# Miniprotein binders against b1l550, part 183

Target 1, 279 residues: b1l550
Amino acid sequence: MRLPEELLERARDIHSEAPSHRIKLDRVGSFGLKVPVEFKGFLLLAEADVWVSLPEGRRGVDLSRQVEAIYELSNPPKDPFSLCREAAISLLEKLNYADSSGVSIRFDAPLQDGESLKYYGVEISSIASDEIINKIRVEILGMTACPCTAELIRAYKSSEIAATHTQRSLGILEVSTKAEHPDPDKLASIIERAMSSPLRTYTKRPDEGGLVIRSLSNARLAEDVVREMIHLFLEEFGHLPEDTHILAAVRSMESVHMHDIYAERSFSLDEIRKEISSH

## First folded at step 18 (miniprotein)

Design s144
Fold by ESMFold2-Fast, scan of step 18:
Structure s144 (fold): chain B 279 residues (1-279), chain A 95 residues (1-95)
Amino acid sequence: as target 1 above (279 residues)
Amino acid sequence: SPEYRKLLLEAFKLIREAMKLLREGNPEEALRLLEKAFELAQRAFELAEDDPRTRMALWLMAYIRELQAQAYKKLGDKERAKELKEEARELEEEL
């Protein structure tokens, strides 16, 4: 061949070439990266996704620059909120063809549970463009008890508290805001307080009995839990910008059925305040 | 425990120093610091009291092995670099 091997090895910058089809892509990036974070004094392994928008005239993204951006910011480990925000900004600075960037970080967050720890799910993200939008999703298991069965049995045995079935329920709060990320521990607390009772990591039989009695005395439908989560959220975070968007949801793993019960509500702060104030 | 956190933070400090040495063209000294970092991460692994903290320490051990592989590659020892990458992979499979 006329062309020496060295020229072929140093050939084209593939990423900067025109693509086969002039189509913009919304998110192109490195997904499933493992990154260390520091959360409330704990060093934890998180999973991160990093991405940028890709314009219609550019074939690809320099993925190595994305990985470099987040890992440069990860040692020493920092809090995941600062990491999300700083990495998203860094991606736009390093990849100047992009109109937007985003970083999502997910991890299991420790929560003090007596003398031990329990963990709940957290996913946070920052999406940077002309402004920064911060998102957080918290998921935590709790217990619910059925008020319908409780009332039926109470009617049958009118002089005592009715027995009922209990089940694990997953509570979900998701917040999207132009303000800083809400504290996930406060979101987890809201979810647990809305439930019939929290779940525990370790219990002795007397403590276990107390948890069950608490749950039975505080029987709640999935619908009740969602409404209470929204009420408690407004008490704690009602100061956030009016265009803050919230999702509150509960998935109840019904012990007497082969299927789950699900309830949810999405709203902006402006929307929900107008709804509540009309009553 | 406070000791678990202290061990990991010291390992991260050694990793930052080793990465600087790698950029400056001193992979031999970087390897010495990375091996000390690995020992600290391994001790943290032994102190871990739950799955999330175990995974943190285990990942750091794998990450240090990857950095050692990069250092050996810079020294021209491709066989040792490959062995360390395989060790890192095995550690990550336990995650």
Scores: ipSAE 0.566, ipTM 0.858, lowest interface PAE 2.0, mean pLDDT 86
Fold by OpenDDE base, second read of step 19:
Structure s144 (fold): chain B 279 residues (1-279), chain A 95 residues (1-95)
Amino acid sequence: as target 1 above (279 residues)
Amino acid sequence: SPEYRKLLLEAFKLIREAMKLLREGNPEEALRLLEKAFELAQRAFELAEDDPRTRMALWLMAYIRELQAQAYKKLGDKERAKELKEEARELEEEL
């Protein structure tokens, strides 16, 4: 049914009306959009959230204009970092009543694992206001071996390589900065190097044995992994602005317990440098 | 494969051109480009062989159907626009 064009001229612009309650909203937008991106030569279908602030004097946001903004910038597919930044800026330009905007893009990033690919989780975000803040979150699975059980077994059997329980552990690095987004592959590498061993998609028998031996030789608590992640992060990304905020975390899916072990540290680069220098 | 990527990028190019034509009030020429883009996306879908790359091809096919629906709506063909919008929905459900 085509509504007569004459009716469109008579229709009130509901979005521009004053709301019944004059309250500002921080985020109004479309969540769970699918957008094409190019990441390291791969064309990927990502999930995106786009939003703007809504002033107290406006009833609603023009959501169609938000969706158009992100899709216009997504063709041709481009890197998700540029897409986030450019879309956040474009939203503020197109929706002049907004004082802030944001874009978040989520996908599984391919990582070379011998002749195969493994994946890690990435969320890239940009928030625009008087300044632009770039955020990236990387999640990747690794393996941890328990040093406590290893020590008990070593004491019991006097073995150089003590058996211990192993588990999958999720490592998380989240970085918020006024600089450009950190390289997610480097962040993923930091997490894997902080673990007892990386996970492999495909292992031959000799390789499996080597992986387990490596894990046993690098037995680490969840707490050890987080501290190692922070240490490695400072070595690689210590050049970022001092007001850069980092979350380093590990969730260990323990094989001997029904519950997970979780450890985290939130910090700014300035804060953590002062802490380390004091020792 | 290099062929898969080439097909998708060419389809994206045609879509950009078609969208420009739609804005300029030339839905007929836009439809011709969109049909070519759909064929390219469909070939890409066939080459993906049910791997993760299939999702991009399916999404592109759905997006093209939506644009075709918009073009037919501008031409006054509401019935065809509705059919294409339904096809787009069906493709999106496979994502």
Scores: ipSAE 0.450, ipTM 0.785, lowest interface PAE 1.0, mean pLDDT 89

Design s145
Fold by ESMFold2-Fast, scan of step 18:
Structure s145 (fold): chain B 279 residues (1-279), chain A 95 residues (1-95)
Amino acid sequence: as target 1 above (279 residues)
Amino acid sequence: SPEYRKLLLEAFKLIREAMKLLREGNPEEALRLLEKAFELAQRAFELAEDDPRTRMALWLMAYIRELQAEAYKKLGDKERAKELKEEAEELEEEL
């Protein structure tokens, strides 16, 4: 339905009016948009958030221009890295009162696992101002085995084979950098290699036994997993700018407890490099 | 570093103005601004003293080439649009 022009001419421009309180807002936007993306040969349905900063003298943001910014660039579907960067720049161009803009895109990434597929969580962001900051967060499930219980049982049984409880653990790597986004498959690989063993989507009985034995032979504390993730990250991505910020974390869903164990470390490459070299 | 920042901000300003012109159906004027923006981004690239600044300048150069390709497509020059998209891809490969 089209409204008469004289009626539109009488309507106030609410967004450009002064607000009730002269307070800047950091993020105002359209959240939970459904957007198709192309990722490593797969067409995936992703969820996107788009936002801009809002100055203290302006009441609201033109939300229709935000939706235009991402949808114009998402058809045909493209890789989420280019989409984030281009949409963030487009937001600043379409909404020139903003001093910064951002785009986040979330999806479950398929990962080849023998003859099957498994999946891991990816969130890719770009924040634009006078520079572009790229952020990526990868979450993937793996298996951990408790070394404390293993040691107690080994001592009791005097056996070469450690027995202990195993559990699913969620590994998390988040990277914020002025360089291009790190490859999420490489981040997922780092997380899995830090675990006692990876998880599989599908296993036959003999393969399942091997996975369990591997996990039991490679028992690791949550703290061990986080330290190993950081070590492996530095081997693969130590070339990134010194002001690159990393979050490494693991949440172990303890099978013998009603609660989880959590370990985390955030750092810049400059900070961790100085810390390691001081030892 | 102060000169680097000034060049990037001026390039970005021209990019914003060019994108507005493309939306308003003036691709010819947009191309003039985008050529100036590319020169400024290229000068910023030459002044970049570290990897993050170098990469930022390269990203802007690649983005300007993409916008120029859109402008030529709107003008009906499909051949030039294709050439500029290929230049943008080459610049992105340097990231």
Scores: ipSAE 0.000, ipTM 0.300, lowest interface PAE 10.7, mean pLDDT 81

Design s146
Fold by OpenDDE base, second read of step 19:
Structure s146 (fold): chain B 279 residues (1-279), chain A 95 residues (1-95)
Amino acid sequence: as target 1 above (279 residues)
Amino acid sequence: SPEYRKLLLEAFKLIREAMKLLREGNPEEALRLLEKAFELAQRAFELAEDDPRTRMALWLMAYIRELQAEAYKKLGDKERAKELKEEARELDEEL
């Protein structure tokens, strides 16, 4: 049904009207859009959120223009980093009443695991205003082995390799920077290396035994994992701007408890460098 | 497969050209390109062996149906436009 042009004009007029309450909104947009992206040679269907700020003198946002902005940039599919940045800028250009915009793109990133693929969670964002801030969040599962229980069992059985409980742990790295988005594969690698062992999509019996032995030989607290993540991050990404903000976190799905253990540290690069240098 | 990727990229190219034609007021030529794009997306769907590849092909098929509905709406064929929108909805529900 073609809505008469007159009805479309009336709808536009409603959005431009003064609101009953003159209050600025920080984010107004469309959430949960499906957009195609190209990531490391894979074509992936990602989920996207797009938004702009709304000034106090305007009743509503032109949502259709937001959706058009991201889809125009998504054909042909491109890398999600460029898509986020370009779409955020395009939103400000198309919606001139907005002083800020943002785009977030979420997908499962494929990672080679022998002859198979495993996946980790990625959220890539860009926020545009007087400056552009790029954000990336990586989440990947690994395995941790408890050092406390290992030590107790070692003392009891006098074994070189002590049995201990193991659990899946979710590692999280979130980076916000004025520089380009950090490489998510490198972030995922940091998380996996910080844990007792990575997870495998498939294991043969000998390989499974090897993973367990590795975990037992590298038992770590959730706190140890977070500290190791920070250490490895500084080695790989210490060249980023000093005002770069990082969140490093681990959620351990404890096998001996009904609750999870959580540890995190939020910091800027300048802050953490000062902390480490003081010791 | 290299063939799967080739089919999808070619479909995206045709869609981009069709969208341009729709903006320029040429819905008839846009429909011809969209039909070809749909055939390519359908072949890609048939070649899909895993869930991510299947979803991309389905999404593309749904998006093409929406664009076809828009084109028919511009041509004044409201009935066909409604049918195509329903087909697009059905494809989206499988995503």
Scores: ipSAE 0.244, ipTM 0.677, lowest interface PAE 1.2, mean pLDDT 87
Fold by ESMFold2-Fast, scan of step 18:
Structure s146 (fold): chain B 279 residues (1-279), chain A 95 residues (1-95)
Amino acid sequence: as target 1 above (279 residues)
Amino acid sequence: SPEYRKLLLEAFKLIREAMKLLREGNPEEALRLLEKAFELAQRAFELAEDDPRTRMALWLMAYIRELQAEAYKKLGDKERAKELKEEARELDEEL
């Protein structure tokens, strides 16, 4: 059957109708969009979510306009920070019934690793209302080594070189701020420096021995890694607004256990400075 | 490589022009530009040195196939449109 254009013109505007129940929704949008971005000279495929708030008197959101908005801003590909901010603002302007809008963009960020590249996880967002809040989350793998086992072996053997188990650990830094997004490469650097040693994309046996020896010489608990990440973050980003919120976390994939170890701390810059100054 | 980036940027430029032509009701000219864009994206795919760059090129190839399918629908060629959508799905599944 054909649908004439006049019949489509006469069709109900479903989105503008009253809903079955007068309930506000916080986030309604298009999730899992594939979007090209440019990050530090690399063209990368990112995954994006775009959303707006929906008032209690409106049945739905025009999702096609949300998709059009982000794709209009993404060709040519631009940096994901500008894309996030501009798309969130554009959505709020185009969908005037919304009180807020948001855009999240996730991608694997390249990091130079000798002659090759390794990748770490980045998720950024901008949430627009009467102000703009920028968020960034960085996740990168590194190595940790258990200091408890190292100490037991040292005490027992009277050895100068500690022996202990090592494991992969995922370091996480998340920042929410009214300022511009922090540089994710700097956040990744903080995480790697807090670990016992970084992981490499490719390592031959001589290089693998070096990483293991470094880890054994720099044994750290998950709790140690989180505290060091916070310390290094304050040195690099302590100038951000006092109401900036940070999450620092590490998940250790324990080689001698069937489960993982997890440590985290959330704080505002104002809160952590007062805590440190009281000691 | 610098060539990988240049090929993708040229493909994106052709896509912008093709999308404008589709909006203006000229799917024939849009198809010509999209074919050229696909060749550039395919060459970028061949130059990709890691998974993230391979995925970027593959997605662009799939996206171009979707745009070509839309152009053929506007021309009334439902069979070619269906074939191109299936090629796009196959490319997307490789992501």
Scores: ipSAE 0.614, ipTM 0.869, lowest interface PAE 1.7, mean pLDDT 85

Design s147
Fold by OpenDDE base, second read of step 19:
Structure s147 (fold): chain B 279 residues (1-279), chain A 95 residues (1-95)
Amino acid sequence: as target 1 above (279 residues)
Amino acid sequence: SPEYRKLLLEAFKLIREAMKLLREGNPEEALRLLEKAFELAQRAFELAEDDPRTRMALWLMAYIRELQAEAYKKLGDKERAKELKEEARELQEEL
């Protein structure tokens, strides 16, 4: 049912009215939008959040304009990095009362695994104000083997290959930078290389046995994985601005416990370089 | 054959030691052990003939090439690291 145009002309613009309480809001927007993106030749349906700041003198945000802004840029589908940055800028242009905007896009990224596909989780964000900050979060599952149990079993059975418990572990890298978004495949690769072994979608018997043997030969604590992630990150991305912020984390879904083990380090590139150089 | 299993176990022992050396920042010594491990895995492959165990030997050879590539990358030899990674890929395609 289309309301008569005459009624629309008489209706008060509630969003432009003064609020009852003059308080600025940091983020007001639409969350859980579905937008198409093109990623490495794949057309994916991503989840998107869009928001702007709201000044103290305005009652509400024009949410329709926010939704229009991202969908205009999503047709035809484009890479999620460009979409994120362009949408953040467009939001500030279309909503001139906002001093800041933000866009977040989430999807499962395909990753080649031999003749099959595996995936990792990606969240791409851009926040626009006086500057643009780009953020990327990558999450990928790997496998860890416990070195402590391995040593205990080795001591007990005198076996050359010590059995140990293995578990799935979620590795996380989050990067916030004024530069362009880092390559998510490179970030995923860093996480997998830091684990005892990667996971595979398809395993034949020899491959499965090999994967386990690899894990046993490369047993790592969650703490070891985080430190290795940081080391590998510095080797690959040490060229980023010094004010780039990184979160490296691992959540190990322990097979011998009902709870998870978690380890993390948050740092700037400047901070971590100074720390490493001091040793 | 009992000999096949012995060769694989010896290769695994060398791989474990090489990985330790890589973590300790000694990629040169790690490479020496990995080369020996590759030779053992290759001999195991030759002994396996048409046995399903041939695939395990191939897998081990590929894995050793990946570790060698990592070691060369740490030494700054990107070209050799790339070659070894390609060899690892070729071996994996035969799996």
Scores: ipSAE 0.000, ipTM 0.152, lowest interface PAE 16.7, mean pLDDT 86
Fold by ESMFold2-Fast, scan of step 18:
Structure s147 (fold): chain B 279 residues (1-279), chain A 95 residues (1-95)
Amino acid sequence: as target 1 above (279 residues)
Amino acid sequence: SPEYRKLLLEAFKLIREAMKLLREGNPEEALRLLEKAFELAQRAFELAEDDPRTRMALWLMAYIRELQAEAYKKLGDKERAKELKEEARELQEEL
């Protein structure tokens, strides 16, 4: 049955009532929203989470106002960075009981690959309070080749071209900053340059051979890739505020093992500069 | 494809105009614009060259069907509104 609309006028405002327990909640919101975004000339369907903090004296959040806030800003589709920041600010303005708000947007970002496209993972967030913290996470697959096996085979059979196993490796860069979001294409480029070689979506045999030879000639441990990612990050983004926090990581899906190899380092820009300068 | 992008942007423009018409109490004109928007989104779906662009067009088609259902509900055509909501659900299940 459909209840009469007149009942809406007589219904209690449940959200504004006192809760069963006076406990603050850090994030209450609408998760898994489908939102159109415009990214570097592409119209893409992204997935968004929106939330606010909830004070100890309030029972609930007006979820419909959260959904309205992000959808009002998403037509026409706009770049996900502006959408993220503007929606976080809008949520805080519309829901005045909240101390903080946040928005996360996830999508597969296109990257030109010859005459076709390949995609890499992007997740961006903006968290608003008395300041705005912007976070971006980029994940992209590349290729690594084992230098240990290469050296053993080189010693066994004299060869200018190393023979070794190769595998797909997932590179990860995550940046949290008070400045604007870093360009994800530049982060993806850093990851790919740190690898033995990038992966291609569509490759003809001669190009595939070149990619394999490049990978074999540039054999790198997961540990090597993480260090190179950090070095390249500092060259490109060393201008960010000193309290910018970075996570650099690689997960190598080893072709000769039933398990993966993982290497990571998290740091602030201030921390890493002091470490490097002490050497 | 430049055609893919152009079709979607035109569909979004028509949707903004239709939503304004729905708020102003003109669901008949809103339906005319939404029908055009659906055709554009469907053509974009046919031009999509990969999964991400296919999902974008498919979502837009579903969203337009939901707006059309709202317009028919305002016109008192509950049966047509129900049919359009079901079509929107079927389109969303393909995502």
Scores: ipSAE 0.512, ipTM 0.840, lowest interface PAE 2.4, mean pLDDT 86

Design s148
Fold by OpenDDE base, second read of step 19:
Structure s148 (fold): chain B 279 residues (1-279), chain A 95 residues (1-95)
Amino acid sequence: as target 1 above (279 residues)
Amino acid sequence: SPEYRKLLLEAFKLIREAMKLLREGNPEEALRLLEKAFELAQRAFELAEDDPRTRMALWLMAYIRELQAEAYKKLGDKERAKELKEEARELEEKL
């Protein structure tokens, strides 16, 4: 049903009216949009959130304009890093009443695993205000072997390669910086290298044996994994601004317990450098 | 496959052109481009063989149907616009 144009002229602009309560909102937008992106030669359908701030004197946000902003920038599909930054800026330009904007894009990133592909989770974000802050979160599964049980078994059997329980562990790196988004493949690599071993999508029998042996030889606590992630991160990304904020975390899905083990450290580059230099 | 990517990128190009035509008040020419874009997206869907690439093709097909519905609405054909919106919804539910 097309409403007569005459009715549209008589309709109040509800969004521009003063609200009943003059309260600023930090984030108002559309969540769970589907947007096409190009990532390392792959065309991927990502999920996106877009938002702006709402001043105390305005009742509502023009949501249609937000959706249009990101879709205009998504055709042709482009890298999600540029899309986040450009969309965040575009939102502020199109919605002049907003003092801040943000875009988050989530997808499973393909990673080469021999002749097959495995995937890791990635969320890329940009927040625009007086400055632009870029955020990236990478999540990838690895395998950990328990060193405590390994030591007990070693003591009992006097074996060079001690049997121990193994489990899947989720490694997380989140980086917030005024610089460009860090390379998510490098972040994923750091997490995998910090684990006892990576996971493989496809294993032949000889490869499975090798993977298990590697895990047993690199038995690590969840705490060890987090510390190793931080160490490797500093080696690769120590050139980022000192005010760059990092979250390094591991969730170990323990095979001998009903609960998970979790370890994390939140820090700025300045803070962690001072801590390491003091030892 | 190189063919799959080529088909999708060509479809995106046609969609951009169609959207421009819609803004310029030329829905008839926009519909011609959107029809071609839909055919390309459908071929891409067939080539994806139910792998993760299928999602992109399905999304694109749904998006094209929405744009076609908008074009028909501008032409005054409300019935066809409604049908196309329903088709778009059905495709989106497969995502």
Scores: ipSAE 0.344, ipTM 0.733, lowest interface PAE 1.1, mean pLDDT 88
Fold by ESMFold2-Fast, scan of step 18:
Structure s148 (fold): chain B 279 residues (1-279), chain A 95 residues (1-95)
Amino acid sequence: as target 1 above (279 residues)
Amino acid sequence: SPEYRKLLLEAFKLIREAMKLLREGNPEEALRLLEKAFELAQRAFELAEDDPRTRMALWLMAYIRELQAEAYKKLGDKERAKELKEEARELEEKL
């Protein structure tokens, strides 16, 4: 309900008052906003969170000013990287009591898959203070095939192409850097290449058979996929600042179990290079 | 498709022009532009080939209805404003 102007003018400014407890809050803002973005020539509906830090002496944040800031920057729709950075900076300028601001934008990114499109998950963030930290997370489903069962069947059948169980696996790459956001299509490509095979939006039976055979010929443990993702990441993005932080992870939805298998590694570029060089 | 994108960009342009008119105190002209924007967004919705593009068009339709409701409030037509807000809510529930 909208209140009359005269009533709003006479109301106390609650947000500028002293709080009941003098405690700083790290993130206060508007979460789950729907915003349009332009990505690779597509106009897409994204979900955005916007926030600022709140000092111990201030009761609340001006939420309406936060919402206005991001929507002013959303028409015409712009790329989500620019939107994140510009909105985070704008929030910090408009809400001068804040020490930091942040913007996170989530959307399903289109990826060409033959004559159709498939979608993968993207979350992009920019956190502004005396510097800007850019974060991106990419999630995409692929297929893995169990090498242990493959080896047992190969030994039994004396075949070069072993039968084994296959399952959907979720690959995850998350990058936090002072440089510009990495291209999510390249991150998605790294994940798919590390898998036994990618998943398709549509396939005919001959194509389906080929995909399954590809997976069986390229059987990989979740642990293998994570190591391959890291290797491929370093080949593509080794130029990023040494303090860039990466998370590589795989969640395998095991077809022969009631539970999932999970493997991950987090590291900085400096850390992983020293580790690889020591061996 | 190129047509889908073109329709949405034209709708966004009309929305920017309508918002300027609302700030300048001309809600009647803003409503005219917003109705054209709605027609463009609705045509984009019909051309959408997948769920993400469908959601984009649906959200834009809802957003335009919310802007029209605010314009009618400025004109003192509370009943029409209420109808448009309800239509916007119904569209958002389809997301």
Scores: ipSAE 0.618, ipTM 0.873, lowest interface PAE 1.6, mean pLDDT 85

Design s149
Fold by ESMFold2-Fast, scan of step 18:
Structure s149 (fold): chain B 279 residues (1-279), chain A 95 residues (1-95)
Amino acid sequence: as target 1 above (279 residues)
Amino acid sequence: SPEYRKLLLEAFKLIREAMKLLREGNPEEALRLLEKAFELAQRAFELAEDDPRTRMALWLMAYIRELQAEAYKKLGDKERAKELKEEARELEEEI
């Protein structure tokens, strides 16, 4: 049963009313929406959040107009970068009381892995106000090998090839920029190259042996991986605007500990160039 | 500036309508709205009081050029589409 439209004449417009307390809210929106996206030839089911700022004098946000904004732009499915930017701008047009808007889209991105596929995590955002800020976060698993234990075993055995423990490590690169979104495949590649070796969906014994030997020959601390990720990022994306902000991080799931090791660095391009130049 | 905000929101409205027209297979009408949107974005650019507002107006102008390129591509005019994409790239480089 659909209620009569005439009831709208009797009902208060709650959202337009003054709130109980005159406090601005930074993000009010619809979270966990399911949207189809086209990503590099794949049709994927993504999860989206849409939001706007709410001024101190307004009680609520028109949530139906938020959902309308993203769904109008998601059919037919399009790339998540265009969808984020277009939906963020549409939110500002549809909800003119807002000072800012944002859209975030999350999905698992396929990556060619020999004859199979592997997947890495992607979150793409656009935040619109008197400017547009594009944000992307990429997370991918790789392998690290402990150099400390490797050195102890080498000293004990006088061996050229050190034995050590290996573990899965999660590499993270997050970029906020006024330029267009960096290519997530390139960010994933940077993370994998900074690791001791990449992980595979499927390996046979000879290939598995090769990955282990590769990781042992390239043993790295979490701190080493973060520094290498930053170095490789600057080589690939050093052309981005100086106020571009980056987070580089690694979470190592240590095979010899009950806990993880974590290392991170946040920086702007301007900040990191000055730091490196001082050395 | 309230005039700056007004111009941006009117341009956004025209962009949204033009995108709907492109989806519905009416690129000719979309181009008419997009040209009006571009004029509004240029006026917003002229009224921009600071760096963030200037960048926003430039981004909007570039975005409109990209949509116009898409419309010309749908009309089979590949040369006009390429020219508009180049204009969009030039505007983006100023951001």
Scores: ipSAE 0.012, ipTM 0.460, lowest interface PAE 8.0, mean pLDDT 84

